# VHH binders against RCC1 domain-containing protein 1 (RCCD1), part 10

Target 1, 376 residues: RCC1 domain-containing protein 1 (RCCD1), of Homo sapiens (Human) (a6ned2)
Amino acid sequence: MAEERPGAWFGFGFCGFGQELGSGRGRQVHSPSPLRAGVDICRVSASWSYTAFVTRGGRLELSGSASGAAGRCKDAWASEGLLAVLRAGPGPEALLQVWAAESALRGEPLWAQNVVPEAEGEDDPAGEAQAGRLPLLPCARAYVSPRAPFYRPLAPELRARQLELGAEHALLLDAAGQVFSWGGGRHGQLGHGTLEAELEPRLLEALQGLVMAEVAAGGWHSVCVSETGDIYIWGWNESGQLALPTRNLAEDGETVAREATELNEDGSQVKRTGGAEDGAPAPFIAVQPFPALLDLPMGSDAVKASCGSRHTAVVTRTGELYTWGWGKYGQLGHEDTTSLDRPRRVEYFVDKQLQVKAVTCGPWNTYVYAVEKGKS
Key: E = the ipSAE of ESMFold2; O = the ipSAE of ESMFold2 at other seeds; V2 = 0.75 times the mean of E and O plus 0.25 times the DockQ between their complexes.

## First folded at step 1 (VHH)

Design e02 (framework vhh_7b18_3)
Fold by ESMFold2-Fast, scan of step 1:
Structure e02 (fold): chain B 376 residues (1-376), chain A 123 residues (1-123)
Amino acid sequence: as target 1 above (376 residues)
Amino acid sequence: QVQLVETGGGLVQPGGSLRLSCAASGFTFSDYAMGWARQVPGKGLEWVSYISSGGSTEYQDSVKGRFTISRDNAKSTVYLQMNSLKPEDTAVYYCATEDYYGSGFLSPEYDYWGQGTQVTVSS
């Protein structure tokens, strides 16, 4: 019927280790390609060499350099060194299992622990269906790290709602919509205005007074989306993943795009210093140590974000997908391998009359959930 | 457009030798560190060797003394000389280049990867 909208997952980008992107045996997929129809995937977590898929029925499947399947799974989080799996337990308790990625789902896990879910709210009768999102544990009092110690408690004062990990840093969104960051800072990814590391979660004061709804961590860059649909982005920009001018694209012959960027100053809150006064390419931003406001081309509101190692993907309220950054393996989904230092809409979903609802980036690939558009 | 093309793989008996080559184009080769990684069936991906822009080398413990990485900046090529090959060296070998940020060995994650070349060690 009209009330029932079929949805599907799509993949594109790097799949050289056999990751499922719907590629049909290629090493790269340049256009969104549908994954297996009829599998109700509710979670995708991708490392650069393998991907973990969790179905609504509780099945976990690994694709790529790691393979295998397991049942009674509620969630999974893939990193290159570790696979964390959350299994259904008796009653309200869940079992957290941590596997070495190279031996995932074989024999005994490296470590296992019972975890207690967060107390259910009065207005969330369906909260059990969304019991938790790794690497944040369902109890919201600890998270899983790919580096020892693997189980990391959060301070009792922090009421975490979301936690995302980059290559060297962490971002935490609390219940009040505040953002905290910690870890390695050498690429500006913590957003505190310095390149110094932070050992403990530190509040991003530059975002105080704004209420965030979403955070996303890339390899060495960071993104958050406000409840009003504004995008804030900071960190490393060597591939244009912050939608700021980069040296690499100038050398690749992106002259026309760079001139247009210099003329459109209203979309950037970043003060650009240095650069070419006598006919060389536009000024380059290698590191952005404070959150910078990013506007999408049509003034569209953002609702979801996800980051790869060197690219960024954002879903709008109207169901469009924008991608930018390093594109050499097709992970931007524009039917080419061109890298971009500005957001570009993925036309595939518009052309197929699909509304994008979710996006999840691996380091060098992108997974998208989309549904058929409703009738006007 | 950056391109990495690996050659030199093949079938060899245990104790044999192979030399892999990776021809690079589309970037200033002499300014970048280069590396080799391999995907071993049933084990997953592992880093093998690294060579800096200045010629400093590093190796995974399991290949030290058996493998040698080298580069020829004039030919924009990196090599992996593999001696005393073992069945456990059977893998697809990938050439990769370090990202634009690093001037030394920082991370096993690389910006650009080649298509790979198959090495099979079996009698």
Scores: ipSAE 0.000, ipTM 0.282, lowest interface PAE 12.8, mean pLDDT 79

Design e03 (framework vhh_7b18_3)
Fold by ESMFold2-Fast, scan of step 1:
Structure e03 (fold): chain B 376 residues (1-376), chain A 122 residues (1-122)
Amino acid sequence: as target 1 above (376 residues)
Amino acid sequence: QVQLVETGGGLVQPGGSLRLSCAASGFTFSNYWMGWARQVPGKGLEWVSYITSGGSTEYQDSVKGRFTISRDNAKSTVYLQMNSLKPEDTAVYYCAAGLDYESYPFDSEDYWGQGTQVTVSS
């Protein structure tokens, strides 16, 4: 009767390729549903059409448009074009293998190389040996990109702790808790106050003096969580993914007689539509080019964040999950397909007496690790 | 307001080629899946092809190897290059945004254009 492990993984959202470890779920899962796994999953990395699951025993399993399995796996990172896998070697050395996603784990990888987690020549090898997970490579000297060139070295002075990739941009958290961004900026996702692209990592000056604990990159938006539990969010908001006012997506395309775009003092783009009930323009924020402080209901502290293409998920210190943004495929977990422009607690985990410990978003779905309340 | 405008249809002989264009406005084009569906007179809509925001493409079996979908995000335009056209390809071709592949590509959330007629005959 007693489980060996107290927790379970749940999935919801788009499952049209069977990417949530199963057939028979239909194309959409609107409420958190236990993953049908006979194994202990310790890492989930999701593309829109397939998901990579890594077990504590070192097995990699692909589900969805890509299928297959591999052993001796320490980490995996799934993107639409590319699957990166970190394989255990006989010693401390690891082998990085990269496949085209369409032929993942079949034949020869596109390229492979040995990666030493505690590389010689680092100023603080002990600190840098804990550099985090893919797409950041062990020892934090390079990362894997789904776009050519696929192997991208980081500046020698940059001590990366975490790196996350969006559809067009990258976020990097350094050992001191500073945030850097680069890549495409047309949706404000870099947070520098402009819509210009950056070819190299650029420090987010707006966050200076604050110590960040985590970053998360969505398709075209960005999130970071401070060591004190504050959320900062910026980028594209046309689906409500920043928890800022947006169009009424529940009415599937506002019928508008007129539309105007205005800039706020902070550089935010505000679009106003006409043809409302009173004939007045309905204001909404389309782009937020600077980090904005986001308060959760009840003043809850955040500890983890993850972003899909157009939705956001945050875990609180008390083990609650809040989601918002684009909900078309049920990825918000509220038992409906309604998009939200404000954080809403996922009641499923509260109702089931579960404490949420981790969240990982795919572009159009959400994966959650939760444990029974009163069990750690 | 979302708007999709299809152009490029016309009359061609069997074995000929046409390129359809769909100009999109009113949404952030680069973030959306784009697709093409067609309606043969007297029959229901049939999905033809889609292209994801990341550029991945899929095709219905009857058009594989003959049709190529592509997109130009700078112009907010999706294209369908149709080669080796057959009389059976005669249909009204519709552009769609937010196409959903799993079942029918026609849920109420998809944005559709007005269509462009393609006629393949001698």
Scores: ipSAE 0.000, ipTM 0.259, lowest interface PAE 15.8, mean pLDDT 79

Design e04 (framework vhh_7b18_3)
Fold by ESMFold2-Fast, scan of step 1:
Structure e04 (fold): chain B 376 residues (1-376), chain A 122 residues (1-122)
Amino acid sequence: as target 1 above (376 residues)
Amino acid sequence: QVQLVETGGGLVQPGGSLRLSCAASGFTVSSNYMGWARQVPGKGLEWVSYIYSGGETEYQDSVKGRFTISRDNAKSTVYLQMNSLKPEDTAVYYCARELDWYSGYEDAFDIWGQGTQVTVSS
């Protein structure tokens, strides 16, 4: 077997509460910056004001507005209101502990419960992939919610594999690769073609016949990636986070549409006349209530996705990272604060000859795991 | 041009009071979630108080009962009245606008002012 050079975690975006994004102090990081050396991080969960890091050795460390450390941790999930931690027990039983975020890991948790993992022989291959992350509990029969009631059971017929929470909605991926959504729908984030809320998980019929491998929930938008590498995206697009045309302008008066230069006839094309500044703005999409197929530049296949409140990040099969959406805090990683309404490759990782393996977004920041390209 | 300008900081003795003002331009304060955050030496930035578009207010536990956030929509100004000041309140105070009308689990500010320094010392 071939040896690869060591990997590292990188951070960029908002860090105004002291969240670890590399360079110690400051409010924003605009280019991917390496996190401190020697930390074997296997889990990152980021809230707006703090980030939870879990190491392979089972140590939890909090960075930002919440601080502290704990041992025997298998998983952690950070929200602005609550921190949920899954502790390893001496046997197969795990302990779920939930704290108010401002007093995380101090004294007694708000709530604690023993959780028995669901054991099935069919999960042997899935167990090797380490499926089942918070907020989904290891038993796959319940999840943690940041709003009371904190423990939310799932119907027994649902064979949950992944569950992700947005600001007001939830996405569930089942063992068969089907996607369910529920919660608030006013921004189209449920994908059912209406703006109505759903009180219980509802199957996304628009995705029937397709097998999904991953789901990601942003503040007001949703993403899934199929086993074949196709991206489906829906919900709110006021910041361009769906990679659909938006009317959003950068703070300095720059338009997001300026990034999409058309080429002329000699290998270049002209802009359409409908895009002229004649007092009739080009059409924009504010809400996409059904899953829309999204093509990445160069036709790259996707394998991982993560969403912030108003941005989206996707890892390709070839190890490239694409980001788009609201960029004011540098969370897109393009060495600027410009927002984008189309996917753009993060050139830092290409320039450094790094292959991206994982991405985790907080609301206004982005964490990336990458390894050096060293194929011989 | 959208901007926030803070004023009213200064040196005050423990137990004293200060009133901070935040003058907003280029947008309507009544249509946005407005807040105050402070940068405490050595700890980074922490939120202090929010005022929602509907006029509801929220406070960090350590300032609850001592600080009051308010706004004057006609003057496009947000205020922070700080009473019974403690040495722990020493910080640079920032006025900030939240991007969205709705209170979510993860509130975030999209526009920050330059800040005004508050020092509580005897």
Scores: ipSAE 0.000, ipTM 0.237, lowest interface PAE 15.3, mean pLDDT 78

Design e05 (framework vhh_7b18_3; at its last look DockQ between E and O 0.56; V2 from the best seeds 0.00; counts 0 for: pae O 12.5 > 2)
Fold by ESMFold2-Fast, scan of step 1:
Structure e05 (fold): chain B 376 residues (1-376), chain A 123 residues (1-123)
Amino acid sequence: as target 1 above (376 residues)
Amino acid sequence: QVQLVETGGGLVQPGGSLRLSCAASGFTFDTYAMGWARQVPGKGLEWVSYISTSGSTEYQDSVKGRFTISRDNAKSTVYLQMNSLKPEDTAVYYCAKSPYDEFGYSLDHFDYWGQGTQVTVSS
């Protein structure tokens, strides 16, 4: 067929509402499985009960508790209650449509608006804003919220490049690589050192002087990746999603076999649940209110991150995928349902000679784009 | 330690109303889905309703339109408002915690349960 083959999308984790996760029969997929659709997917956005796929040809396909298809789509963003779709308009204009998820792509949207620059050419001059993805609007002056009011303007001084939403918080990456957070803070997810909520975007002081390339928001945790490949992570850790020691991991079935001691050469904390002579009791972190530097095994540089409700996934510069956190539905991709409080490489992609290029987490599942390791 | 304490049960006439409350502690309440289940005399445990962290609700067909589930995250409390009660609603009602922020396809996998509160609908 073609001389060069494009990559393929893989899925794993929860699919109990019929979400497409490759060969996914039943309610869970524990190992990365190729998506059956064989479509030219360029965007995946997943809610807990359905997933939105956007193709390079501009087709939107819904899978799971919501179903349907639409054309002329540039982007889509799925949440539990709402589906936001960005459609191509005549010329450079785009049409933003927001549907209630239960009636997605049927009847009239809850709200619709043409996205057109208003200020007299003083915005980014057709360079940085064009690559933005929902929930940030292409004009980089506003974003879509899953709660009314759905259209939320950003202060004119904020030159937004990326915006990600968690369950109760928001993260914004600006053109200079600075990170802002706001919303609910009770789980430390804002990173300001307090558990207080912020009504307005607030600069993360702890990250000043560092240039961030990407942000990712989970349900109640936050991640950013620097231009140099360092990972910073903060927020809620009851499922180990920060790669910090957690006492709640024992409930995942490690209690059947007495927890053994494990040690990583990357300097990860020793986890020991044994006698006094083996060492001190492991410390546990339930909440991390400041960004914490996270080292991957073997000192690998990170380039991409994505978060589910209770798990985290990171792609390295060399094309490896690391996952950790809540694993009960197989969303970590390690062929089991064990939760982890430390990063572990997904061996499936290594074994298959695949280089991972992108990762997108839903709340309880994981979607991965990978290409064959070629010599050219 | 996770604790779920139900209150509000009692004896009521057919067609009457009761409001159950469930006070939760020992976990981060607003990050977990919550639900109600009941043990009807002579039957197994059956699911009644659930509420996700986002406030999405679902109901068993036999109670749909009569029962309303709600939550107050500031008070770490789940409520079940029961209207137009029927004799077949007589059961021990249990508050239950999900291990997730939403309920999956199998709604019978709760990780913690309360002690239960008796609801008796009789003339």
Scores: ipSAE 0.141, ipTM 0.629, lowest interface PAE 5.2, mean pLDDT 82
Fold by ESMFold2, look of step 2:
Structure e05 (fold): chain B 376 residues (1-376), chain A 123 residues (1-123)
Amino acid sequence: as target 1 above (376 residues)
Amino acid sequence: QVQLVETGGGLVQPGGSLRLSCAASGFTFDTYAMGWARQVPGKGLEWVSYISTSGSTEYQDSVKGRFTISRDNAKSTVYLQMNSLKPEDTAVYYCAKSPYDEFGYSLDHFDYWGQGTQVTVSS
């Protein structure tokens, strides 16, 4: 068969509970560093205080505030209080388990249920993904929640392909590329133009006519990437996680473009602080309740996104990584603790001739899979 | 820039009391909500309490009625009075700052954390 390019996982950002993140010392790592060399990791799922690593051989390992290991694991999803694990059971069914994170996978799970295997059907010609990763279950008819009840049914007609959970909300991508959101909305993270909560999945009408390929949920913001590589982003922006002007930049006296009105045409809130060049308060955007189109520098097409509590990471078709938002733990990967309200390329990977293939953010850190560029 | 320094931890008998203090600097203290979180040995981090700039408070159910959060804006200090301590309260306690004057009942609402102070409740 064709040879695979060698690859490695890299980490940066918060690691104050001992979670492995590159050099793995202190409370923060500000520059990407390889981690777990020689380990064939296929899933990284990070919470604030611990990280779960799953290998292609079925080994699950925890690092940080919880440490432990288990076998026969297909997938894992970490939240701060609870760890969801999908295991190969003794029979044909998969076994979904929910563990208290502190148990270190010892003793009994808090809850467990056999789940139906992936439904048979014609595979997608694009050939990338099957039934989604946790928290979406393999059958795509339910998802696991970090709060009881842990098993949450989804209406079969949704035909879910991907599901992501933020701190207070959920995003669902269906088989047709439509996006649904529900949960808390007080920061505009649902994308419906209001701050109202939604109890049930609600279609994002603003994205009608577009085919989305990926969704990502942050603490209180949301991102999706279209099949053509466009980024749509909405929700909370106090830390620059939407790549829109923030109070921090305006308060520092930097010049900000004057789009300042009481509300933008898309319903976003705009506010003013001091520091504009003409002597007027500089505008900034605290909340964007409708999807906003975001352009990357150099016009690059996006293919993957991931969000932490207050930062956003995007991988381009050509293997570049862009990050923005809150950076005070070094989770943006720029060798510093600077927060940004605009996308910036993480130069480490370019300097090392690496192509980024995947990114997954914990609340305050970032994990990246990259391969050597041009290796034959 | 932002610094949060916790003090007041230590060893105490079950049923005893401790008062934690968090000295804050590097930001306009009276503009932001403050809170406490804890890491119980072998467990993940959990939220304990918060306090708004106006003095509104919330507590995790397991500490309600035993713990009291307070703040002194003139001294830029947050306090956690812990009474009727139980062995289950043994943890590293962290002071935390929100970028807002409201709290969403999640650890992810905090943007800065202290170094932590150990509280050990043992007979």
Scores: ipSAE 0.005, ipTM 0.442, lowest interface PAE 11.2, mean pLDDT 82
Fold by ESMFold2 at other seeds, look of step 2:
Structure e05 (fold): chain B 376 residues (1-376), chain A 123 residues (1-123)
Amino acid sequence: as target 1 above (376 residues)
Amino acid sequence: QVQLVETGGGLVQPGGSLRLSCAASGFTFDTYAMGWARQVPGKGLEWVSYISTSGSTEYQDSVKGRFTISRDNAKSTVYLQMNSLKPEDTAVYYCAKSPYDEFGYSLDHFDYWGQGTQVTVSS
């Protein structure tokens, strides 16, 4: 019920196709803005050009380059070309539908299949949104892919509890807190110390002995959060999305600088920026193919993470939101378009006395669930 | 300011040809991959083609063999030659810049977009 959910959703970043990001004005929103719809939203899934909103009453609504609405929706997952929808059927099984984005919810889906009912109907005791349900299917024996075949079986011995898809890779968190990755690896996003692709799920050996609580996949980078609140991050860093040293991100027309690359002894890729006439190399980290430990300011513990194409957002145990990476569309939420290679707190929520409970990023925008201080 | 301006759209009969052009300015053109995407009524937004700085190209399956992407670095211009056009090719076509010199095969790879040009294929 709405009265049992005292919080609200906020949005910022890219909205150039008319997707709702609070007021929805213009091409981008630089500061968090509350969503104007008076609905009890329990899932937000954003793609580059559209966003899917699911309410607790089972209504799905699309905003942006795609439009439409449907009932009986249990979950939705948006990719740019495809919308996956998990719907309650008349019987005990759920119906997984895959739609082309613009024709979604009308006519025939591209594909549909009855899937095993939810194995556990346990309450979410903290009231936080569990945005990572899809693309992992109920019973955790398959996931939905934006490319055919849409239904992708998972080996039962993986015992998956969370699965996240980046632009070219996948991350899987198992029941024991171990992380697997597969897919494209040429930006180091698989975390195995090489740039090689992996066809099948491969355990991240660098995280052995640690128990991970959450994973997030960006365009070409990866994040996980341990049960003790530590952040591990790897992959591509040209935009500062790993919060590791990056070159000057200012983009000028007609630059004459030429980049060079080399690898560090830990497998990370270092690029050197050449000067125009007379310049010394300025090292930075372009690729980090092994997990790197990241500390938040003041040693804050992380509990949730989400990634866009080139930015990262993290929620702390005390309800703060930190963002970093590429910020050109305002997706970092700092009232500007500055890119960052270090975590920065989004002051809007502190200023409004709000505690952040969940975050979900689209490729170039950020959606946040927050509650008033002193409320549940 | 990064600017991408598409031209060359219009109405054409099935089986006909069009050449789209995209004039780029405000960035070092020859350091970034460029691409085309389209918004097809009923199918949503989709990538169409990519071209790297070295001239390597990729195409979605539905246009392979019919469309050719090219670039002229001296003119800071990318082109899409569209042959054997079908009614299903009717869309708004967008020129786009990648922040990388590589392909991602998804729209997430683009950071700047043009306003688009309409292509209509009908009798």
Scores: ipSAE 0.000, ipTM 0.399, lowest interface PAE 12.5, mean pLDDT 81
ESMFold2 (binder alone), look of step 2: mean pLDDT 84; pTM 0.847

Design e06 (framework vhh_7b18_3)
Fold by ESMFold2-Fast, scan of step 1:
Structure e06 (fold): chain B 376 residues (1-376), chain A 121 residues (1-121)
Amino acid sequence: as target 1 above (376 residues)
Amino acid sequence: QVQLVETGGGLVQPGGSLRLSCAASGFTFSSYEMGWARQVPGKGLEWVSYIYRGGSTEYQDSVKGRFTISRDNAKSTVYLQMNSLKPEDTAVYYCATDLTYEDYWSGFDYWGQGTQVTVSS
């Protein structure tokens, strides 16, 4: 069954290693730019220096600091040091291959293993079960780690549906819509209310009773979207990536204090710099260790989320894209390099009458799939 | 400072058993997770087993039920008991640990020298 989708992929943000973002605008692209071969792409996975594109026909193409192509690819996952590829194996089995990114698709992989996919039972003859995407393996019993050992088993009790990796943590969504986290916790990214690390998947008790539909892991922050369209977000906020107030909007070495503007008694505005006697401290949040409910402007419901190292992107049910966080390479798509500590709609897609259907972030760039409005 | 020293490898017939030992030094052994990985010639590194600080264990599917990982914190040693060995278990076996507390989930930082296991008739 062919899928008719009259749309295109767009890219914006950092491309300093030659990553394809549709345009050769130096090292960064500030506005969504169409990719040349976007219509047949079904998977995009981006590292900071290269991007892996998988087509519906099973072709893998690398762009950026790594280059090359391979056939018979079902999925690919790009990390800073490693590329994991799921290939069609002999018969019904799949072959998982992991390469050093710098020599990706050349010579011998660092590791390769046959992976047994989930077998369809006779109780599911009408349904096409969607295989999980890397880094979760199709069998949903293990995931790929960016460091050796590359194969990481999951406890038999965990019925994983989605698994996402940040720089130091992991998020797992199970078949019942429950969220688990583990790994480094020093930035509050595990969501358990402490800054302590967890060695094994731990259930997020704060989200119990709610059914989650999606999880997304950033460098040091976490997001989940409920079946009802609510966004929960937690972790590190130094760049505003949680859409919570931040004092530091500069990413390059220096801490920049946020200035406040107040109305005088006579109605005039006064820009206030710290030290005013009657000034209450502005609330700034550097770390959020529990899931926080985030409302989008206009009461919009969320359906998809993706996180970069220091930015966040969310697609609404109506097909709008909102982005926020660190923006210095243009990865927020607002035609500027301004960082934001609150969600802002990407007007490009509205202006071009496009509905956003998918978003995937690399550490410092953003890839978006959009279709023309009025086409069912 | 950190050292992992493996012993116990050798030649064994199919269906036989071997016990690998890894003596650790230079860190507080009881506070960290330990694992075993193997390198099959031409295939690269393949994870075998993992034991958490608290004693819970995990195994690669192909060795589950045949291999048992254990630890002795008083001796700062981790063990891999290998039973019902198959020719495909032939590899160099490495003891490993992740001492980066805040990203131990991502893999092993420190590795031993390796010990050869050969399963052949």
Scores: ipSAE 0.000, ipTM 0.229, lowest interface PAE 15.5, mean pLDDT 80

